Miniprotein binders against q9h3h3. Designs and how they scored, part 209

Target 1, 235 residues: q9h3h3
Amino acid sequence: EDGFTAEHLAAEAMAADMDPWLVFDARTTPATELDAWLAKYPPSQVTRYGDPGSPNSEPVGWIAVYGQGYSPNSGDVQGLQAAWEALQTSGRPITPGTLRQLAITHHVLSGKWLMHLAPGFKLDHAWAGIARAVVEGQLQVAKVSPRAKEGGRQVICVYTDDFTDRLGVLEADSAIRAAGIKCLLTYKPDVYTYLGIYRANRWHLCPTLYESRFQLGGSARGSRVLDRANNVELT
Key: E = the ipSAE of ESMFold2; O = the ipSAE of OpenDDE; V2 = 0.75 times the mean of E and O plus 0.25 times the DockQ between their complexes.

## First folded at step 14 (miniprotein)

Design GK3 (at its last look DockQ between E and O 0.90; V2 from the best seeds 0.86)
Fold by OpenDDE base, look of step 14:
Structure GK3 (fold): chain B 235 residues (1-235), chain A 102 residues (1-102)
Amino acid sequence: as target 1 above (235 residues)
Amino acid sequence: DPEEVEKLLEKLLKLIERAVRRALEAIERGDKDEVKWLLIKARIILYILKELVTDPELRKKVEEVLEKLRKAIKALEEGNLEEVKKILEEILEEIKELIKEL
C-alpha cells in the first residue's frame, strides 16, 4: 500500500460526503421497493461523477440504506475537535485510551465495519445482502462508494452506534456474515476520522480497533474477531 | 515521492476551498446545519493537511487557517452569521493563495 493511500482514500471520502447521496430510507419507503431500488442503482454501475450510460447522470458521493431504527446522532463533533486541539497544545501524551475518553465525553461513539470489494457481481450481491439486513432491522445503516473512473475497489461501510459496546460490534459482524459476506472486515471508530487520524499518524495510533476474518466451520458467528489493540480474539 | 505529496496537498486544499464555498452558499440559504457539517469537514481536511506538511512556513499558514476556522465555528455557535461569512471569505482567499504557491 503506497504510503499515502489512506490519506487519498480519506480525501475521496470527504469529497464524496459533499456530493449528493442515493438513499433508500426504510423509515419512509416500503421494504417492498428495496429490490427495485437495488436493481436501479447497483453500486458497480453507479458512477462517482455520473458518466454516460450510468444509472446516475449527476455526481453521487454515496449509496446508502437507512434502517427503521436509524437516528442520525453524531454527538458533539465540534466539541470533540476543540478538545483534541487543546490536548495537542497541552503536550499531554495521546493514547488510544485518550481518544476513547474523548469520544465518550463528547458522545462521538459511532463506528463502522469496512469491506473493500472489486466492482462487479460480488460487490452488488454483498451490497444487496447488507441492504436487506438494514431494512430487516439486523443493521442500522450502511453505505457503499460508487464506481470510480479508475475501477478501483469500492468500500461498504456498516455502522454501529457505539464502538465501545463490544457486543453490538460483534452482532453487526454476525449480521454481515449472515448476509453471506466472507471477505476481511476492519472496524474503525468515527472519532479517528473526525480527528484526521489515519494509519500514518505521528501518535502511532491505529484507527482499526477490530479485524474480522471469515472462518469455515467456526462458531455460530462464522468469523474470528481480533481486538487489534490488545491482540486478543473476542470470538 | 515529493510529487505524490504535492498532488495530495493540492487535492486537500481544493477540497477545503470547495467546503468553504459550499458553506458560504449554505449561509445564504440559512442552512446552519449544513454550514456546521461543512466546517467540521474543512477542519478534518486541515488536520490531515497539517500532518502531511513538512515545510514550517506552510505549516504555519495551515495553523492560521485552523485558527480562523475556530473563530468561524464560535461565531456560528453564537448565531453571528455575518462574522462567519466574513471569516470564511478570508479563509477562501488564503486557501486560493496556498494553491497558487504549490
Scores: ipSAE 0.863, ipTM 0.940, lowest interface PAE 0.5, mean pLDDT 92
Fold by ESMFold2, look of step 14:
Structure GK3 (fold): chain B 235 residues (1-235), chain A 102 residues (1-102)
Amino acid sequence: as target 1 above (235 residues)
Amino acid sequence: DPEEVEKLLEKLLKLIERAVRRALEAIERGDKDEVKWLLIKARIILYILKELVTDPELRKKVEEVLEKLRKAIKALEEGNLEEVKKILEEILEEIKELIKEL
């Protein structure tokens, strides 16, 4: 890390949030069209700014797939933010438990598994597997960043709807592994994103809640999952 | 690295400017959901900015923008879109001036 990597990545992600997205929406598009869409828009070739020779002529912030059962629900994010500001002036300590309770109180429960891959066939293959899992209903929603520069890593985000539902989070990990993904996965609750809390924060909070490492011949799920906040192995 | 910090601060300020500008456009279309989304985004960016700033005078200005943003959000909840617009226009000008003063 070079000191401000998390803040730069956060800024890039928020800029991307505000640019157009390329979306395959299974709620309105037949599943039989998915393979053609994936071939047209591989994340290693879709460029962030619409470079010459790209499939896209305009900037693209994210490439996303929405499952047939996807129902957007961010919770009470504005109330969460207000309560966060009040908490900071209250004199009470800010701990992982405090953040968890804040998220529960305001129903900001979503989170995401993250993986980082270099552009190329490995990234495109991983994304295709994830996208198929979403359209088939094993996962609900995922997105991948487009290519910003040659050699730069890209991120796939696979969302879950409740980070406090440990079994649901682990089930999503299993579905990701069943799609052939073997790289390191990290899990971040969205509450940290909405409060602007990243790795190098003054409260020494760990925004990564879980870490998943693929283990051949391990548990039935094939993953070793570590609870990073409590340093406890779950599998 | 002071140069890297200043570039990051400018980047964050420009993102706030973009979010506020789009929120003003969304008000003209009557799209309250888009306004809410953009104000949430602006608030996140201000949180990040506040934690990076070491200059007490700049930090105070960031806090003042956050206070104005809270008032805009309250006005939006009350349906007072004219008040939201006026506050956001004030925030936009303050952000533009902060970018120049870097």
Scores: ipSAE 0.830, ipTM 0.926, lowest interface PAE 0.6, mean pLDDT 89
ESMFold2 (binder alone), look of step 14: mean pLDDT 87; pTM 0.869

Design GK4 (at its last look DockQ between E and O 0.90; V2 from the best seeds 0.84)
Fold by ESMFold2, look of step 14:
Structure GK4 (fold): chain B 235 residues (1-235), chain A 102 residues (1-102)
Amino acid sequence: as target 1 above (235 residues)
Amino acid sequence: DPEEVEKLLEKLLELIERMARRALEAIERGDKDEVKWLLIKARIILYILKELVTDPELRKKAEEVKEKLRKAIKALEEGNLEEVKKILEEILEEIKELIKEL
């Protein structure tokens, strides 16, 4: 496989950002329309470039659901980027604590739970559950990639407002599990995305802050969540 | 793998070029928020690109583009749309040159 898989995926994601999105916006659309919308645009059938036989005739970059309480606030990303560049020329050590402080200082606090699923009914079912949780107010905003290649995994991103708010991150994990999702979840703060930091980076930073594994028969939350930075179970 | 790196570099440069062109169109429509976000994202791509470049000449040119993006963002914050437009046109020319050097 590719030696620069993360960088290629990042490039494709950024290209997708610039193409049209299919959006269900609960702020302007009645919740009763959600089921019809989900049936019309299952992520396993919506194609990245509008292939023959798909429900879309034009390219689609992302499929998204915005909750009634969704109020986008990315923080001071420009200031974050400037401070990051200055830090690199300063000779000071770059650590997970340094990244956390930059994010806090510039109020770039959002992050996302990620899951990767193969195309098919399992993906469509998972997305539908997430979308309903967003419209019902248990989650704030989510997106899913369309089908770009047969057999390739697709990604669902579920955003939270503040990666330092562990209770909020755990509540989002719980809402995802309540939708019946049992696969591995990984949590990535957006600060890493805005600074172009991926798994194989020269500072050996880990962009995955939390990891959630479904747990049968033990935990009150239905999952076991690990803080990767401190090697500490949060549940 | 040098061949794979060159292919990735070209894709990243084409993305910056596409973002710069979209930003010029956004200026025409008066959408300053779209311009801001396109410039922020182009800067992210430059961060990725600079980690891949080993040729000192190419790295220097990539750094110059990154500095132009910073200047364009500051000009946008100051409301100087003519300066933003001028810088974006310079970036497009430099990106075309970088792609040819691949």
Scores: ipSAE 0.805, ipTM 0.914, lowest interface PAE 0.7, mean pLDDT 89
Fold by OpenDDE base, look of step 14:
Structure GK4 (fold): chain B 235 residues (1-235), chain A 102 residues (1-102)
Amino acid sequence: as target 1 above (235 residues)
Amino acid sequence: DPEEVEKLLEKLLELIERMARRALEAIERGDKDEVKWLLIKARIILYILKELVTDPELRKKAEEVKEKLRKAIKALEEGNLEEVKKILEEILEEIKELIKEL
């Protein structure tokens, strides 16, 4: 991975957040309409800028599904950023524990499982499985990036409410695996995103807290989840 | 690669410009939540930019923009949308100058 790939992806994700989203909201839309919506907007065909022949004529930033229990709560991100800037100015040591404490203090606890898939049937099938799991209440919210012009990998993000709740993080992994997804998953707290902390940061902070690998014949979860900070298996 | 870094810096600065312009439009629509999130995101971009910039002068200018964003956030929290607008216009001018210096 080129040294700045994470920063490029971050910039693109932030640009995408400004463009319109295609959303299926299970709070307002009957679950029976999900299959028609998935057929209308397959992620492998929805284009970032609304290319000719795509399902979208206008730019699309994200395709998202909101569950019935979805409540957007980002916490005090502004306060978090202010505290982060003050911490940097103080010259105090910055550790993963410091970031955890900042996140807790400012109630910025959301995190996401990430999977990267090439455009095509496997991506669309994975997204359909995740979207069903969200609508069925096994997951809260998920989004997928549209197809880029260069045909690069698309990302599916599956959110959890609290990255400090190991059980909730593991339950989301189990739901993703139950949807038939077998690729590598990485879990990233949103606090790292809000503070501009990526793989190549001067504090040597790893923004990936967990890694999930699919395991054939393994536990009921069908995955091995590694705590990257402690190098300990959780499953 | 210095050229790769420069291209990324340009992309980040252009993104801040777009966010600032959109924030001005959001102010006119009375959408304070959109303004808030755009300011948060602009701050993230500046964090990324600060890690990439090695030039002391460019780093100083980035810090000045960050300080203006801090003031804009404070003004937004106080409900002073005219001050937010003024600061965003100043940020736009500073970003335009930074892009020219790349």
Scores: ipSAE 0.829, ipTM 0.923, lowest interface PAE 0.5, mean pLDDT 92
ESMFold2 (binder alone), look of step 14: mean pLDDT 84; pTM 0.814

Design GK5 (at its last look DockQ between E and O 0.87; V2 from the best seeds 0.00; counts 0 for: SAP 70.248 > 70)
Fold by OpenDDE base, look of step 14:
Structure GK5 (fold): chain B 235 residues (1-235), chain A 102 residues (1-102)
Amino acid sequence: as target 1 above (235 residues)
Amino acid sequence: DPEEVEKLLEKLLKLIERAVRRALEAIERGDPDEVKWLLIKARIILYILKELVTDPELRKKIEEVLEKLRKAIKALEEGNLEEVKKILEEILEEIKELIKEL
């Protein structure tokens, strides 16, 4: 993996955030319309820049599904960033515990399970499963990246409200597995994104808190979840 | 690869330019929430740039832009949109100069 792959992906994500989103909002749209919407906008066919013959003529940053219980609450991100800059200036040691405390103090607690899939039927099927789980209330919100020109892997992000709530993080993993997804999952708190912390940062902070591996014949969850910070299995 | 780093730096600077331009447009539309969101994004990109840049002079310029952005955020919190606009125009010019120097 090229040393700057994470920063390139971050740049693409930031660019995507600034472009229009295709959204299915279960708070305003009947659940019965989901299948038609999924058929109209399959992630493998929706193009990042609205290529000829794609379902979209204009640039699309993300395809998203909002559940009935979804409430956008990012917390005090500006306060978090100000506190982060002040902390760097202070010369105090920066640890994963420091970031956790900053996140709690500023109520920036959201996090996401991430999965990377090649464009095609498996991606569209995985996305359809996740979208149904969101509309059915098993998950709160999810998004998927559109197809890039180079045909690179697309990312599905499944959010949880609180990265400090281990049970909630594990429940989301279970719901993802119940949707038939068997690939590797990584969990990243949004606080690391808001502070520009990626792989190979000068503080040696790992932005991935959890990994989930599918396990055949395992527990009722069908996955093994590893706490990366403590190197402990949670399941 | 130095060339790969340079391409990434250019990409990140152009994203800041885009965010700042859109923030200026959002001010003209009277959408302070969009301005706030775009300034948060610009700040993230500047953090990434600061970690990637090894040249002390370029690093100093990035820190100066971060300080201006902090002032713009404060002005936004105070409801002084004219001051926000002024600072963002200054940032935009500095970012354009940095892109031209790459």
Scores: ipSAE 0.861, ipTM 0.939, lowest interface PAE 0.5, mean pLDDT 92
Fold by ESMFold2, look of step 14:
Structure GK5 (fold): chain B 235 residues (1-235), chain A 102 residues (1-102)
Amino acid sequence: as target 1 above (235 residues)
Amino acid sequence: DPEEVEKLLEKLLKLIERAVRRALEAIERGDPDEVKWLLIKARIILYILKELVTDPELRKKIEEVLEKLRKAIKALEEGNLEEVKKILEEILEEIKELIKEL
C-alpha cells in the first residue's frame, strides 16, 4: 500500500505542472517588489486548490522565482524520449551510464536540489531565503509546492543547468546553505523526470545523484556532499 | 494492493486525457510550443503507466497509444496540424475507453 508513494507524488507533480503557477520573474519585475510578493504568497498558506481563507482563489500548481539571468533551455526532450523508447526495444542494457549519455547527447542537462519541509514558518522562511538568493543572482531558478493537506510535507526545488558540472552543482548547494538551510538535500537530474524514472524502477537506476548533509557541531561546519553513483564524498 | 494500483492507473489515465485535451485546444489556438510541451508530459505519464501495468492486454494498448503519440510528434515537426489533431482525437477516445474498462 506504501509501494507506490513515488508514483503518486509523480502523478501529483504532473497535475501541478498543468495547473496555474504563481511566478516572480526577476527578468521583468524589479527586485524591490520581491518582499511584498513573498508576504502575499507564503507557500504554507497558498493552497493547491484555492481553499477558503487562502491568498489564492484558484488552483496553484507551483510557486516559482526566475532569476535575472535565467534562460530556459530544456534541451532536446522529444529526441531524448524517442531515443529512450528505441533503446528499450533494442535489447541493449540500460545502466546509469546509458542515462548520462542520453542526457548529454540530447542536451537535457538540468537538474535540481530538493528539500522537503513541513508547512509553517520554517518552510516559508526557507523559501524566502531561496527566492532572495535567486533574485540576487546566487541561484538561477527555484519553485516550491503549495499546501495540499494538513501536515503534508512540501518540496522546494532549486535548479541547476548542468548536472555533469559538479562545481556548478556544489556552488548551488553552497548558496542554499548560505541562505540558512540545514536540512537534507537530494539532487535529481531532470533526465529521470522526463523519462518517468523513480526510485523503485526495474533497471535499478538511482535517480538521486547527490546527497548534501549539513554538518552540525564540531570545530567547523559545512556541507558534506555524497556522490550516490560512486559512493564517494565530494567535500 | 490491487485496489491501490487500479486507483493510480485511473489517475494517470485521467492526466493523459487532460494533457491531450489541452493539446487539442492549443492546436485550435495555433500554439505549437504548448502542444509540444503537453505531448512531452503525456509521454512521461505513459512511461509511468507502462511500468505499473501487469496485464498484458492493457500494456499492449498503452504501447499502441505511445506509437500513436510518436506519429503525432512527427506530424507536429512537419507542421501537419490536421494530422496531429486527428491522431490526438484517436488517442483521446482510446484513453476514455481504457478508463471505462478499469
Scores: ipSAE 0.827, ipTM 0.924, lowest interface PAE 0.7, mean pLDDT 89
ESMFold2 (binder alone), look of step 14: mean pLDDT 87; pTM 0.860

Design GK6 (at its last look DockQ between E and O 0.89; V2 from the best seeds 0.00; counts 0 for: oily stretch 35-53 1.61)
Fold by ESMFold2, look of step 14:
Structure GK6 (fold): chain B 235 residues (1-235), chain A 102 residues (1-102)
Amino acid sequence: as target 1 above (235 residues)
Amino acid sequence: DPEAVEELLEKLLKLIERMARRALEAIERGDKDEVKWLLIKARIILYILKALVTDPELRKKAEEVLEKLRKAIKALEEGNLEEVKKILEEILEEIKELIKEL
């Protein structure tokens, strides 16, 4: 049953997408209001379904911060899905190169750094640092899950606009580390999400493209970043 | 553990049902972008569901729903919201049957 953890998390994330979001949008809200907003809605206290005693009385799917330069562009996801379905019936081989080419062809290039933290001070501190980095322009958009009733780990997603732009992905990693975050980061291109490809898939594809591990006093940008598809270090 | 798979399948089917109902509401508001994204997400759920299903009859019905989603997206691109609504209502009925067969 542990083999279905990613599928359960995916279902919960998609359900959360449909509920209201708490959004700080730097494109329409002055940056001076950010600290008050963060104090009002710490992710360890905002509850998924509006529990008594929460800052929120109604369900919240996600807590998000949009940067000044955030311009959503998901690409041709409908065309991506159609091409994917055709490929599966064709019998042609499915490799990481196949997914990369589909993403490029359909301009579905976004991806995200992920971190998983238990509810509490470390989560709220990490989120606040990420949110400030977004409003200050070092990152473009991020979201964090609210607290579930069971109190399991929560996720922060930090998006980048092009997983093939390794410099841009590494710069986002560096900005996350500059915010004081030292935990493991994993990077997943959105193409895998839109095609429903998770850890236990029949093609043995690895949806985690990059890993970032913090090194005290270590390499450039304070982390070691591994390209898992090619098993090479980027830093 | 067939009960664990069955619980996940039911969860996925109920999520498709919720997405279809929300898409029907979005049609009433004229929000074509929300309809598009709900259809995209429903396709993702069907990809996940098809990967989990071992029952050939359930897999065949899941493929039928996926085909209806493809047709609904085509109808949406053509601006035929009446056809999108008809297809979504058919999807809802089929999803209810699939949940019952679990």
Scores: ipSAE 0.840, ipTM 0.929, lowest interface PAE 0.6, mean pLDDT 90
Fold by OpenDDE base, look of step 14:
Structure GK6 (fold): chain B 235 residues (1-235), chain A 102 residues (1-102)
Amino acid sequence: as target 1 above (235 residues)
Amino acid sequence: DPEAVEELLEKLLKLIERMARRALEAIERGDKDEVKWLLIKARIILYILKALVTDPELRKKAEEVLEKLRKAIKALEEGNLEEVKKILEEILEEIKELIKEL
């Protein structure tokens, strides 16, 4: 694993945020149109830069689905960043608890389940399952990265409103598993993204709070969720 | 690998340049929300850059750009779009110089 893979992926994600998104918004578009939209824009075929023969002629940053209950609220990200810079200048100890408190104080509570999948049928099928779960109201919002030129893994992000609400985080895991997804899931709060905190950071902060592993014949959720901070199984 | 770090640094600097240019365009369109988010994202890039940089001079320059971004955010909150433009132009010049030094 190249030592800066997480930072490269972060840079690519930020570049992608600047390009147009393909969005299905369930608040304005009938649910009956979802299947046609999924068929038109399969994430394995949508290309990052609009390559010839792709469904998109122009660059696409993300493919996203917004649920009926989706309300974009990022909180006070500017205030969070200002407080973070002041904290670094103060020389005070920085812990996971510090980041949690900063997130709460500035109402930057969103987080996401992440899954990485190779381009192809399994990715498109996983995305279709997630998109249906969003439109049906089991999930609020999700996005998937388009196909890169290098054919690398694509990421599906499934958001939750509050990373401090363990029940909500676990419910989203259950909905993802119910959609037939069996791969490894990692949960990352957006506060870590907004503060530029990745795997290799000088504070040794782990940006992944939870890990979900699929389990055959296990609990009603079909997964084991590990709290990475406390090394405790939650399920 | 020093070369891999340099490539990533160049990529990050070019992203800041692109964000600053787009923010100037957003100001002309009257899209203050886009400007706000571009400034937020530019700060994230600088946090990443600072974490990767071991050179004290480059780190100092990154802090100077962060301070300019703080001023731009304040000016944006005050509705002083001309000051935001001025600061973004200064950032663009500084970033261009940093890219040449790599």
Scores: ipSAE 0.856, ipTM 0.936, lowest interface PAE 0.5, mean pLDDT 92
ESMFold2 (binder alone), look of step 14: mean pLDDT 86; pTM 0.842

Design GK7 (at its last look DockQ between E and O 0.80; V2 from the best seeds 0.61)
Fold by OpenDDE base, look of step 14:
Structure GK7 (fold): chain B 235 residues (1-235), chain A 102 residues (1-102)
Amino acid sequence: as target 1 above (235 residues)
Amino acid sequence: DPEEVEKLLEKLLELIERLVRRALEAIERGDKDEVKWLLIKARIILYILKELVTDPELRKKAEEVREKLRKAIKALEEGNLEEVKKILEEILEEIKELIKEL
């Protein structure tokens, strides 16, 4: 994926954030209703623009599940952006460490595991596993993109509260693997999105901090997690 | 591909227009948090646009709109909703002009 594709996908994601979401909120809805909700809104059938014959008649930006412990906290994104603009103007070197420090200073610490899957049974099954893990309290919050008209890959996002907490990031990977997901996972902090830092950016910053590959017969987690910045295996 | 870049620029400008219009509607509803988030998103999109644009004039216009959005966010924080509306209306006209120049 070239830089242009990453900016396009980011624009599409931001456009999707403006449209209505289909949400299962475990804080207000009994867990016993989850299976009926999953059956009603399978991600492979929910369409981005509410196509005829889809479960949704209106546009849907995201399908999401909120866990019992979910508390939306985006931190000081405005202060982060102002500090980032000031840093660029200063001509100081910009490193992954610089972005980490900005994120900490402004409490913009959220991040997500990302998986890309083709529409169909494997996607819906993966989503059902993630949704259960969220409702059971193994994960806090997740979302999945609806089906695009062109039939492209859909993305599942599984969030963690703090991308600087390696243990929490690894625990989320373990929970995803326990849900039966075996595909490649990439972890991306939200700070990179809020600063407009995508692939092929002028600072050569990699917006993906971690990569998880499923391993047969491996450690208790069933995955190898690579720190992309340091090129070190964490598991 | 220059044509692909132009299409993306158009899409980004249309998205900014939508964000700003929705922000104006959110002001009328009294939802200041939604307004703030919409304006923050618009600034991000303009940043992406600025990095894609090679034309110095278009890049300058994009930065001017980003600065206006910053002022609008500040006015929102100060509770000056009239100033926010004024700035957002000016931005809408500037975005419409930019779309026509593509």
Scores: ipSAE 0.387, ipTM 0.740, lowest interface PAE 1.4, mean pLDDT 88
Fold by ESMFold2, look of step 14:
Structure GK7 (fold): chain B 235 residues (1-235), chain A 102 residues (1-102)
Amino acid sequence: as target 1 above (235 residues)
Amino acid sequence: DPEEVEKLLEKLLELIERLVRRALEAIERGDKDEVKWLLIKARIILYILKELVTDPELRKKAEEVREKLRKAIKALEEGNLEEVKKILEEILEEIKELIKEL
């Protein structure tokens, strides 16, 4: 788990980006068709490379649901990368505030809540809840990895538009919890992905900005969210 | 563990090769947005590779390929698709050489 796991996962995710996706797009598909689609393509049974007996005969990179209001905007990623390169040769210090400012300046503000679940009914149930939340408008876009060749944990990614907008990030966390999901959630701004910065980096930057842990009790949100950059509870 | 690093480096180089080949295919389809995103991803993977490599010569070669990818993106933005193809084909040969040096 300490030996380049993040780098391997990043490489596999980018490889998956290039293969076909199974997409339910609420902008063009009636919401009444969602339940049948979910039953046809449970993520624990959709295989990465189209194994015999799976619902798919061809490779699938991702299973995704786009909400009615989904409007993709990655921002100025090329400018972000150029500014990052210039900064490294400038001799100026690199801190978490550096990354935040670069992301703001270049409008690369998206990020995602991540959860990792083993193949099975719990994964499929969690995905179905997330997908419904997207189609109903509580979330904008989500994707889930298909089953790997040897059946490791799969990942659900739930995107938000602006990692600096704490209310928006917390609202997405709340929508995830309302779907009945109780596992640990970690939030990673896309800026770290676009700059190739992962856990074992030479600046000791932490790509996980927020953590959400489900808490039992009287909280309406049902979660405890920690801001890793400032070591403060947001809830 | 040097063997685990070497396996990861080979994986990253093979991924870069695939990204560049897909970009060449996207050029033939006229999908400039797809070309741009594939090249941006290739530059990300090269950055990850560069940060893992301790050999100064391999690191220098990786930086040279990253710079060629930047030039390819610039050529793409200028509409010079023939220059983009030329650069990408050169990159494929350099990636093959980097894999052999592992």
Scores: ipSAE 0.694, ipTM 0.864, lowest interface PAE 1.2, mean pLDDT 88
ESMFold2 (binder alone), look of step 14: mean pLDDT 86; pTM 0.850

